VH-VL binders against Probable DNA replication complex GINS protein PSF1 (gins1). Designs and how they scored, part 25

Target 1, 191 residues: Probable DNA replication complex GINS protein PSF1 (gins1), of Dictyostelium discoideum (Social amoeba) (q54hr6)
Amino acid sequence: MFTKTAIELIKELRGTDSIPHYNDTSIKATIDEMIALYEDLIKTITEHKEQKKEPFYLQHAITFHNSINRDKRCILAYLNERLNRIKEYRWSSGQSLLPDQLKERLSQNEIQFFSEYDKILTEYNSKVGLDLTIDPQPPKELYIEVRVIKELGEVVLNSGCTVNLNLNTTHFLKRSDITNLVKNGSLEHII
Key: E = the ipSAE of ESMFold2; O = the ipSAE of OpenDDE; V2 = 0.75 times the mean of E and O plus 0.25 times the DockQ between their complexes.

## First folded at step 11 (VH-VL; framework fv_namilumab)

Design p3 (from f5 with heavy chain Q99E D101H; at its last look DockQ between E and O 0.46; V2 from the best seeds 0.00; counts 0 for: pae E 2.1 > 2)
Fold by OpenDDE, look of step 11:
Structure p3 (fold): chain C 191 residues (1-191), chain A 123 residues (1-123), chain B 107 residues (1-107)
Amino acid sequence: as target 1 above (191 residues)
Amino acid sequence: QVQLVQSGAEVKKPGASVKVSCKAFGYTFTGYYMHWVRQAPGQGLEWVGWIYPNSGGTKYAQKFQGRVTMTRDTSISTAYMELSRLRSDDTAVYYCAREAHSYRSSGFYFDYWGQGTMVTVSS
Amino acid sequence: DIQMTQSPSSVSASVGDRVTIACRASQSISNYLNWYQQRPGKAPQLLIYAASSLQSGVPSRFSGSGSGTDFTLTINSLQPEDFATYYCQQYYSYPYTFGGGTKLEIK
């Protein structure tokens, strides 16, 4: 009954591993419910001052108050989770640009948030001379030993270095240069 | 396993309408965008649009706006594409394709395709 | 609209060969590019997404590279089942657009 819309909002988000369309309709509906509940709360408190200690009125007031708070928590949780996913996308994708598919799912505020978050991350990367999006976890070693499991021949790495990655050869390379090659199965990390 | 099964081949006259169906199996139908892509004989691929089954929201390529209507029936996990005012150049194999995405990756890709529906428009 | 240009339009190769297919976007699309394989009479199948990520189940002999406007699909040690048409596809902006395709034929 109360907070049904807000709960569904959370369920929608939890039910997907993507970023669904910003649900402005449900947000507005939830806010409207909160406003209505608040009015009821005020009415209960104001019009029944003499009966303020009566269990009937106290329970109603408590119900309204709790429902408002639940709605608030749901909205905030929804917004927070969406922002977290947007941040995660920025880190995981390593991209400063959003595709239209994703842009259309975001609110204007969220798009702005992404832009600002991107600027901060990009600036930080530049200052430290690293791309932190390549490996979200600090690597123990900057260089790793890898075996070529797919013949690639001469390859120009991100660092600008050229290396011959012949089948079954072993190389000691910078992690940042070979992350994609490891991911696509061209190189195998030698432990 | 995920599978998309489309309706059979259609033969239509110019000016007519055609409605192609795509039934989804093996996954939560409402959780993925369904796209439609067509391919004229001997030609490349052309994006038509998408529908989001959960809400029924759609987006069409400008080229098809006003002529294409995408719908869905969630109760039977089926997406529909209707193209009206058919022309000879609408002759193509029409594919439905599921688009997958995670916020943990930058990829929006068609991981599963229907077998295709040949639509022939001839007088 | 973003135009995707593939080259070559056709290529002849032998089993065991290394084949490289290029795809160029008219504008920067970051890494928002997919590669598909289409065999005659069949629906396209995803090979690579996000320019360089190999789709699960796809042989490791397939690889993708590139960012911005220039992308490459590489098939190392061509197998008989690899003779097909390959398409690149951008999903940076609407409308989604495909390259013209590259037909890989047996020499």
Scores: ipSAE 0.711, ipTM 0.867, lowest interface PAE 0.6, mean pLDDT 91
Fold by ESMFold2, look of step 11:
Structure p3 (fold): chain C 191 residues (1-191), chain A 123 residues (1-123), chain B 107 residues (1-107)
Amino acid sequence: as target 1 above (191 residues)
Amino acid sequence: QVQLVQSGAEVKKPGASVKVSCKAFGYTFTGYYMHWVRQAPGQGLEWVGWIYPNSGGTKYAQKFQGRVTMTRDTSISTAYMELSRLRSDDTAVYYCAREAHSYRSSGFYFDYWGQGTMVTVSS
Amino acid sequence: DIQMTQSPSSVSASVGDRVTIACRASQSISNYLNWYQQRPGKAPQLLIYAASSLQSGVPSRFSGSGSGTDFTLTINSLQPEDFATYYCQQYYSYPYTFGGGTKLEIK
């Protein structure tokens, strides 16, 4: 049956919140299916040009057309979702370096995309840093207000201070002491 | 309810092979990389390699290359690790461990471990 | 291979004490560092991933810090269940490697 391979691509990705190995073989197979369906569609139309109102011929043409479109949408959705996950990984990790396991799971184009995306973010961060160092005003974000999302109890900050981070309480803390807790979702920055 | 259940302890002679199984419960087996980690008695942890059950693809630490084979049977959600040409220094507890990763974090870690399989190599 | 050096190899402490365990990588691994706890006769359990992120269900008395080559696990106000062996593990580059372990013993 048409579009099985394309649907399985999407199922693989939806079945995990990770970035799994790029499924090059299934993408290639789906593209080959689309090409074959397109050739069959053109042949069907060309051979039956005076009988285009015949129900059986029309049903076949519609079936080929819809199958091609579903395959296309599945591939585009697969590739786009992978790119979105790569972008979010760069943001959440804060790292310009990919670990080996992620490098091996990405396609060459996806690795190149990560590199280009990293350059954009690095340039943006440099611009923000330059703006901050030029302004004589103290940065407002040295201390931030946070709400506790996950019960953490008593926490010792890197400065040596101890604070109780009980669920749903709010605190005014040095950003450097709690950046990782905000990043992992334990604390929510209140702006 | 995620659970990894491993096969029982094995006693082998040097030169033999051992095949350890790891049956997965409570999650989509093909959606997660499965790793193998061993621990010699009184010693630390050593990574052996991984298998990706979806494709059957594998990666082995160089130390084990040529002696280890990882396979899986997706119909029964089971991963296998076979170690051949056993030596006395292969005596260890062998763990299977599921890799967890979310694209929303930089974390790659083992969130669930099997109970371990003791493999003893002695004459 | 990236070598992971843990210090100390063992420590004796009392309930309520503060313990700090160091882990040093032979080269930069960014923040690609996990901490595991292993009780005698049991499989390891994840405490911290990405150097400082606490796994769900891990008490807040555990904290991790560091980036690059130097990492620290801190346990504040030790509890009886914390007496175990602790391992750091890098996941930046294959093969994944673990520190030699730090055995935390009751005194």
Scores: ipSAE 0.529, ipTM 0.794, lowest interface PAE 2.1, mean pLDDT 85
ESMFold2 (binder alone), look of step 11: mean pLDDT 94; pTM 0.958

Design p4 (from f5 with heavy chain Q99E D101M; at its last look DockQ between E and O 0.28; V2 from the best seeds 0.49)
Fold by OpenDDE, look of step 11:
Structure p4 (fold): chain C 191 residues (1-191), chain A 123 residues (1-123), chain B 107 residues (1-107)
Amino acid sequence: as target 1 above (191 residues)
Amino acid sequence: QVQLVQSGAEVKKPGASVKVSCKAFGYTFTGYYMHWVRQAPGQGLEWVGWIYPNSGGTKYAQKFQGRVTMTRDTSISTAYMELSRLRSDDTAVYYCAREAMSYRSSGFYFDYWGQGTMVTVSS
Amino acid sequence: DIQMTQSPSSVSASVGDRVTIACRASQSISNYLNWYQQRPGKAPQLLIYAASSLQSGVPSRFSGSGSGTDFTLTINSLQPEDFATYYCQQYYSYPYTFGGGTKLEIK
């Protein structure tokens, strides 16, 4: 059965929302299958030139050709989806540093990709004076009113400002300073 | 619900081997890294290594390299940790723990733990 | 290896008290730090991940803060079930390492 390994790569990705461990073994196996199929294809069309119009040979050639293309599509889809998830990680986390756990999941090329992607995003953020990773949608306001729903006491914000975040108090703070506090449920937006 | 169930307590002599099992319930076993962490009596926690059940790939702490072997049986959603050439300082409770990932926080954390397996090494 | 140092090693407090536990890394680990609670005879349980994110199901009286090398776990109003040992853990680099633990005892 052709393309079984390639299909399993896709299934692996579909089975998780995270970044699974890069499956070098299945990639290599799929490539090997493609090479073998190509050899069979060439043999079919070259050695049987006189019978090339016979349905039997045509069907074999078509099968090999389609199988190779399917393998190719699966590998490319696998790689592309992984890159998309890596990009998503960079945007969602807002982090430029990869922990070793994530590095272990990635291929060397993917690690390099992350580094380059990070540089581009960091440079852009610096140029525009914004952190685009704070909110996936452009913020309409730089400052937001929030209510403290968890007692935090005196907190030093990212900007270096100190604020007393007492339970049930309301504050007007910079969005970039309180993103994490909102995410962890310490603060809520006041609409 | 997610649950990790480990094998029972073991008593071994120095130089012997021990194999602890961890059966996973309530989630896709192959989709999460399984870690092993041990705790000597009255001591802190020590990371042993992890296995990726889908591929069988492993990573061990340098301290245990050459003595530890982590395996899995995906058909029964069970992870195994085998420690060989046991010595007295291997006496500990051994835990399996599932590692989860969060994109939002760049977090990798152990969200579910087995109940632990006490391994006693004594002459 | 990254060394994780917790302080204090033990602390006595009363129900209703505010308690803070410190964890220091030997090098910067960004926010790649987790906090676990371990009751006697039980497995550790996740409290906080990524330094400040509260695990689902954990009471809001628990909070984490810090980045780089210095981290803090705070319990705002101690409850009887909070008397346990707490561990910080870094996942920035292998091997994963834990702090020595802080035992919270009843005063």
Scores: ipSAE 0.602, ipTM 0.814, lowest interface PAE 1.0, mean pLDDT 91
Fold by ESMFold2, look of step 11:
Structure p4 (fold): chain C 191 residues (1-191), chain A 123 residues (1-123), chain B 107 residues (1-107)
Amino acid sequence: as target 1 above (191 residues)
Amino acid sequence: QVQLVQSGAEVKKPGASVKVSCKAFGYTFTGYYMHWVRQAPGQGLEWVGWIYPNSGGTKYAQKFQGRVTMTRDTSISTAYMELSRLRSDDTAVYYCAREAMSYRSSGFYFDYWGQGTMVTVSS
Amino acid sequence: DIQMTQSPSSVSASVGDRVTIACRASQSISNYLNWYQQRPGKAPQLLIYAASSLQSGVPSRFSGSGSGTDFTLTINSLQPEDFATYYCQQYYSYPYTFGGGTKLEIK
């Protein structure tokens, strides 16, 4: 059955609030499945063209295509969730150093990502004169409640609407629209 | 409730092997690393190693490399530690301990421990 | 291996006293240090993780501090149930190592 290995990758991650060992074996198996499905898809298209079995081959081609896409989405979801947990760890720990257990659990690319992420955070903290990892992790919610610390007046958001951010007022705003304002200290995330 | 229940005390002669079991209750056994820590009578704690029940992967302290084997049976949520070529200085209480690691709290610690298994190696 | 040295090896104290236990690592371990309490005949229990973070359910009279090589566990007002052995433990580098322990005794 197609995509079974890819789905098990997601289940492993959802079954824990930890960062488990990078499942290189299952990722490689899923990629191998994707390659095999792609080769079968090309073969199906070629046979359709030569054999004029269009209704039959169309159904098979759609099945292979959907399976490939599902495998791809599962791998991307697995990798993205792991990266989010690595970022969250950096924020929560406030530390630039990974303990050996985490280093052993991460792929080389993930270790490199942590190093680059740490460098960016350290440079940013230096510029603003604050340690942004003292507070809870960056918000993951689409909307957050914020208090205006600096008078900003009318602000146009990426969403295309205009909001009036007067000093000491509170607002429920989309996180992606105001990330810069929260990070630069103009807005404060409430509680 | 989370609980770790270990096998009973054992007495062994030097050169023998011992296999201690640790049965897990009240949580998803495959989702947490399981560690083994020992304590000689009247002495401090010493880390032996861990097993990740999901994959069966292990890590051992160098001192025990070649003498310790950790395994698990996921169908009965049980971890095992086998120590071979026993010496008198292996006499200790052996604990299994569940690792609590959360990327949200940044903690790496042992939140639940078994009751301990006394292993005595004598003449 | 990172050696963890605790001092003192034992402390005699009275209920209500403030007690400080020191733990020194042979190299920097950042804040990757736990404190455990072990009562006689029982398995250890976590008090503090990440050098200073108090585990849920642990009384607020316990506190931890330090980073790098020097760490301290403080009990601000001793209670009768606090008489036990205390261990620091580093989790920065394999093998995980524990301090030799500090036995806290009733004076």
Scores: ipSAE 0.523, ipTM 0.780, lowest interface PAE 2.0, mean pLDDT 85
ESMFold2 (binder alone), look of step 11: mean pLDDT 92; pTM 0.932

Design p5 (from g1 with heavy chain S106G; at its last look DockQ between E and O 0.37; V2 from the best seeds 0.64)
Fold by OpenDDE, look of step 11:
Structure p5 (fold): chain C 191 residues (1-191), chain A 123 residues (1-123), chain B 107 residues (1-107)
Amino acid sequence: as target 1 above (191 residues)
Amino acid sequence: QVQLVQSGAEVKKPGASVKVSCKAFGYTFTGYYMHWVRQAPGQGLEWVGWIYPNSGGTKYAQKFQGRVTMTRDTSISTAYMELSRLRSDDTAVYYCARQADSYRSGGFYFDYWGQGTMVTVSS
Amino acid sequence: DIQMTQSPSSVSASVGDRVTIACRASQSISNYLNWYQQRPGKAPQLLIYAASYLQSGVPSRFSGSGSGTDFTLTINSLQPEDFATYYCQQYYSYPYTFGGGTKLEIK
């Protein structure tokens, strides 16, 4: 059965919310299958020129062609999904540095991709004077009302402002200063 | 629920080998890295290494390279740590710990631990 | 290797107190830091991951902060079950390393 390995690549990613090790073995195996299928396709077309319109040969050619395309789509989907997760990692973590274990899971090309992506994002943040990784969604308001759901006491915010965040108190604070506190469940946005 | 159950206490002589087991329950064994961490009596925690059960890949701390071997049996969801050429300073409680991670947080953490296995090395 | 230094090594406090434990890395580890609690005779338990995220099931009186080289674990309103040893742990680079631990004792 064709494209089994390629399908497994996709299943591997779908089964986890992590970034697994780059599966070079399955990628290479899939490429080898594609090459073999292409050879079969060419053989079918060239050796049976007189019967090229016969259903038997035509169906074989179509099967080979479709299988090759399926393999290609699976590989591209696999690669694209991995890159998307790498991008998401950069945005969600807010970090420019990869931990060693994650580096080991990435291909060299993916590591380079991360580096370049990080540079672009960092440069953009610098130019606009913002950290977009704090809140990737455009805020509706610069300040938001929040309720303290975890006792934090006196806290120095990113802006340098000191605020007493006592349990069940309500505050009107700059979104950029409290995004992390909202994310970690210390504060609740009052809608 | 997730649970890691380790083998019982071991007493070994210097130069011997010890093999500790860690059986995993309540989750897909192959989908998570298994780490080993040890703690000498009255001391802090020391990372030994990890194994990825799906592939069998391993990473060891340099301190233990050449003496430690981590393996797994996926059929019974069990990880093993073998430490050879034992010394007195290898006396410690050895823990297996499951690592969870997410690309959405950047977190790599040990969320579940075994109960620990005391390994005593004495002449 | 990245050295993790905790301070203080021991602290005495009373029930209801606020306690702060510091952890310093010898080099920047971004936010790749976890906090664990270990009670006597028990295995460590995860409290905080990625420097500031509270693990599910952990009481809200625990909080973590910091990035780069300096990190802090805060326990608000100490409870009797909180008297234990606490460890920070970095996972930025191999080998993974732990702080020396902070023993929280009853005053």
Scores: ipSAE 0.849, ipTM 0.961, lowest interface PAE 0.5, mean pLDDT 92
Fold by ESMFold2, look of step 11:
Structure p5 (fold): chain C 191 residues (1-191), chain A 123 residues (1-123), chain B 107 residues (1-107)
Amino acid sequence: as target 1 above (191 residues)
Amino acid sequence: QVQLVQSGAEVKKPGASVKVSCKAFGYTFTGYYMHWVRQAPGQGLEWVGWIYPNSGGTKYAQKFQGRVTMTRDTSISTAYMELSRLRSDDTAVYYCARQADSYRSGGFYFDYWGQGTMVTVSS
Amino acid sequence: DIQMTQSPSSVSASVGDRVTIACRASQSISNYLNWYQQRPGKAPQLLIYAASYLQSGVPSRFSGSGSGTDFTLTINSLQPEDFATYYCQQYYSYPYTFGGGTKLEIK
């Protein structure tokens, strides 16, 4: 059954809120399947050219072509969703560092992507601090460190996470979650 | 409801081995790292290592490397920790603990723990 | 190894008090820190993950704060069930390490 291995890649992601181990084995198996299907497609086309086969050879070719495209779409969906989760992890942690266990789950290319993505975010934030007089709109920091000025207690953030914002405590939070609290003076941005 | 049930207390002589089991209920066993953490009587917590039941992959704290073996049987959702060449300072309660994580929070944490297995090593 | 230093090692307090427990890492661990509570004779239970996030079902009198090397667990208005030992734990780098514990005792 063509695309069975590719469908398993998608099921791994849908079954978890984690970033699972990079499934190099299933990706390779899916690519090998695509290569085999392509070779069969070429053989079918070659036999048509030489033998003038019946008109339904197009159905065979279309079936192989659609299977190849489905495998390709599944691999791309798998890789894209993993990249989206890696980006969200960076934003949620607010830090440049990956824990050792997460590094073990990522491919080398994914680790490199995280490092380059983090470098771009860090460079942008540094330019904002250095480039305040030239920026036509002040860029909005993704995460800021805040001090609680007014006792707020347990707060459910827009992200669905819960934090306890007690007076005079310090937190590193996503700016979009706390914009109103900073504006109303309940939280103070620590620069 | 998630539950981890460990094997009963063990008394061993120095130089022997012990194998502690941890049976998982109420979740997909292969989808979560299983950690082992020990606590000597009246002392703090010490991480021993983890097993990832899907692959059988393991990671051990260096001080246990060469003496600890973690395995699992996915057909019965059970993790095992075997500690060999036991010494008196291996006397402790051994806990299994499930690791949860989420890319949305960035947290890696032990959300469910077994009841603990007391291992006593005495000559 | 990353050493986690808790202070104080023991604290005596009364019901209704506010207690602060500190945890310091020997190097930066970002916000990759958890807090656990262990009542006598029981397995530890998660209170706080990722330095500041409250685990479901944990009372709102508990809060965590900090990043980098310095972290704090705060308990507002102590209750009788809060007298226990508290551990911080880092998950940034292997081996995962716990603080030495802070025993909270009734005065």
Scores: ipSAE 0.611, ipTM 0.856, lowest interface PAE 1.4, mean pLDDT 84
ESMFold2 (binder alone), look of step 11: mean pLDDT 93; pTM 0.942

Design p6 (from f5 with heavy chain G31D, light chain S93R; at its last look DockQ between E and O 0.04; V2 from the best seeds 0.00; counts 0 for: pae E 13.5 > 2, placed apart)
Fold by ESMFold2, look of step 11:
Structure p6 (fold): chain C 191 residues (1-191), chain A 123 residues (1-123), chain B 107 residues (1-107)
Amino acid sequence: as target 1 above (191 residues)
Amino acid sequence: QVQLVQSGAEVKKPGASVKVSCKAFGYTFTDYYMHWVRQAPGQGLEWVGWIYPNSGGTKYAQKFQGRVTMTRDTSISTAYMELSRLRSDDTAVYYCARQADSYRSSGFYFDYWGQGTMVTVSS
Amino acid sequence: DIQMTQSPSSVSASVGDRVTIACRASQSISNYLNWYQQRPGKAPQLLIYAASSLQSGVPSRFSGSGSGTDFTLTINSLQPEDFATYYCQQYYRYPYTFGGGTKLEIK
């Protein structure tokens, strides 16, 4: 089945509100599939020009075309959603620098994007005399960096996801999932 | 051990083109931006542009738009910079430089440089 | 384009001296500034990134300061290997630009 790798890419994002590791392997595999489908379609058209009006040939061509388009849309959706989550991190955290653990999950191009986005936002704040990220009303998607102060082990978050919160480890978690843990002193907000 | 090895010196006439190569060793070539920076004799440094070897995407300083083309061959870990319609003021040492891995640093800077390629344009 | 102006263009100093080199941007660049050292016939090497952060392996006698438009590189107690040309470089906005350089010469 065509587009399986591309669909798994989207499922990875939809399974979490955080920013998972950049899945370069699956992106490359999906692009390879698109290239192979395109080459097969072109060879079929070239070798069977008189048969291109036949209903069987048209169904074959439509299937390949739709598969290529689905792969393209899945890759674009994956990349766009990751960029949106990176932008939201900059807004919600107020930080001009990426924490080390978040950096390791991003591609080099995504790190460069954050840098460019930070420069634009910093310049705009200077022009209007305000920091637009100071004390924003947190959206339901606010992520914060926390250090584990008490050994918690595996914890089921408010969202239903399970994470491993070992002592002295650092995590990027949705504030709404861990508010009680920060309040009771199990996690420490790092700024 | 990270190393960037550039092609040898070139002497060209005005109006010609030059293509400088930069072969990368000791790291994953496709993971790092590659920049080109030039230095005219007795003068300072001038940024020409970058290529991202993974995608082949490029960004050029406006001064070079239309005259510079940056490419790469990922199978041999080599970046290329071609400068066309050469003028005498293009005489310079051309460096390739790797942008540092942002994961290990909070800044954007060039951590490894090639040895430089002298391009001389004389009438 | 953001113009980077270095001052002085040349300085003559002795081993053990303290030297400061200034760099001024034509507009605010926050702290998006690097300092490079270039010895004759060699490629530049990074000293300072993000205006004030010392690169690994760079001696502590080097320090950087500044934000916005005015930046300085300071070398405490010059050593023989410090006689080189120093460049500031902004990476705030394309095109990335360098200062004109400050040549540090032996007296």
Scores: ipSAE 0.005, ipTM 0.507, lowest interface PAE 13.5, mean pLDDT 81
Fold by OpenDDE, look of step 11:
Structure p6 (fold): chain C 191 residues (1-191), chain A 123 residues (1-123), chain B 107 residues (1-107)
Amino acid sequence: as target 1 above (191 residues)
Amino acid sequence: QVQLVQSGAEVKKPGASVKVSCKAFGYTFTDYYMHWVRQAPGQGLEWVGWIYPNSGGTKYAQKFQGRVTMTRDTSISTAYMELSRLRSDDTAVYYCARQADSYRSSGFYFDYWGQGTMVTVSS
Amino acid sequence: DIQMTQSPSSVSASVGDRVTIACRASQSISNYLNWYQQRPGKAPQLLIYAASSLQSGVPSRFSGSGSGTDFTLTINSLQPEDFATYYCQQYYRYPYTFGGGTKLEIK
């Protein structure tokens, strides 16, 4: 069956919530299959000119053509999904540096892509004076009013500010400083 | 629930080899990197290396290169660490630890650990 | 190799106290740092990952902060079960390295 390897590439990604090692072997194998299919396609078209409209030959040609296109789509989908995950990593991590374990999973082109993507994002953040990676969605307000629902005592925030977060107290704090505290249920946003 | 169960304590002589097993329960064994970390008595933690069970790929700390071999049997969800040419300073508790990671969380962390295997190397 | 230095090596505190443990990397590791708790005779347990993310099931009295080279683990209102040894661990570069540990003892 054609395009088996290409389909496996897609399945590999769908089965994990991480970025697996770039599968160069399967990519090359898929390309080789595409080349072989193309040769078969050309042979089918050129060697039976007098019978080119016969259903048998037309079906073969169509099969080869469709298989090539499927392989192409699978490879492109694989690559695109990987790049999307790399971008997502940059946003989610907020980091400009790749750890070795992640770096070794990426192709050289993907590493370069990350670097360039990072530069763009970093430059943009600097230009607007914000770190867009802190919140997944644009906040409506820079500061929010929150209530302490778990006793935390004195806490040093990301900004370096120290605040006493005592139970049932209300605070007006920068969203970026308390995102994690809200997520873990220590603080409640007051509407 | 996720659980890692390691083989029992070992006593070896210098120059010998030891093979420690780590059986995984409660999750898809092939989807997570398995790390090995050791701890000498009264000392801190030392990273030995990892194996990716799906492919069998490994990464070892340079300190153990040539002496350590990590393998897996996916059919029984078991990882193995073999350390050869043992010496006295290899005496330690050896832990297997599952690594969790996500492109959405940006963290590589050991969320589950085995109970540890004490390996004693003495003449 | 990236050297991880913890301070102090030991600290005595009482139940209800606030304790702060420092971890310093020999070079910048961004936020690629984890904190583990190890009780006597037990395997380490994850507390914090990515410098400041609290592991599920870990009490909120634990918090992590820092980036680059300096990191801090804070325990608010110590509980009896918190007396243990704590380790920081970097995963930015191979080999992964741990701090020397901080033993939290009962005063």
Scores: ipSAE 0.842, ipTM 0.954, lowest interface PAE 0.5, mean pLDDT 92
ESMFold2 (binder alone), look of step 11: mean pLDDT 92; pTM 0.935

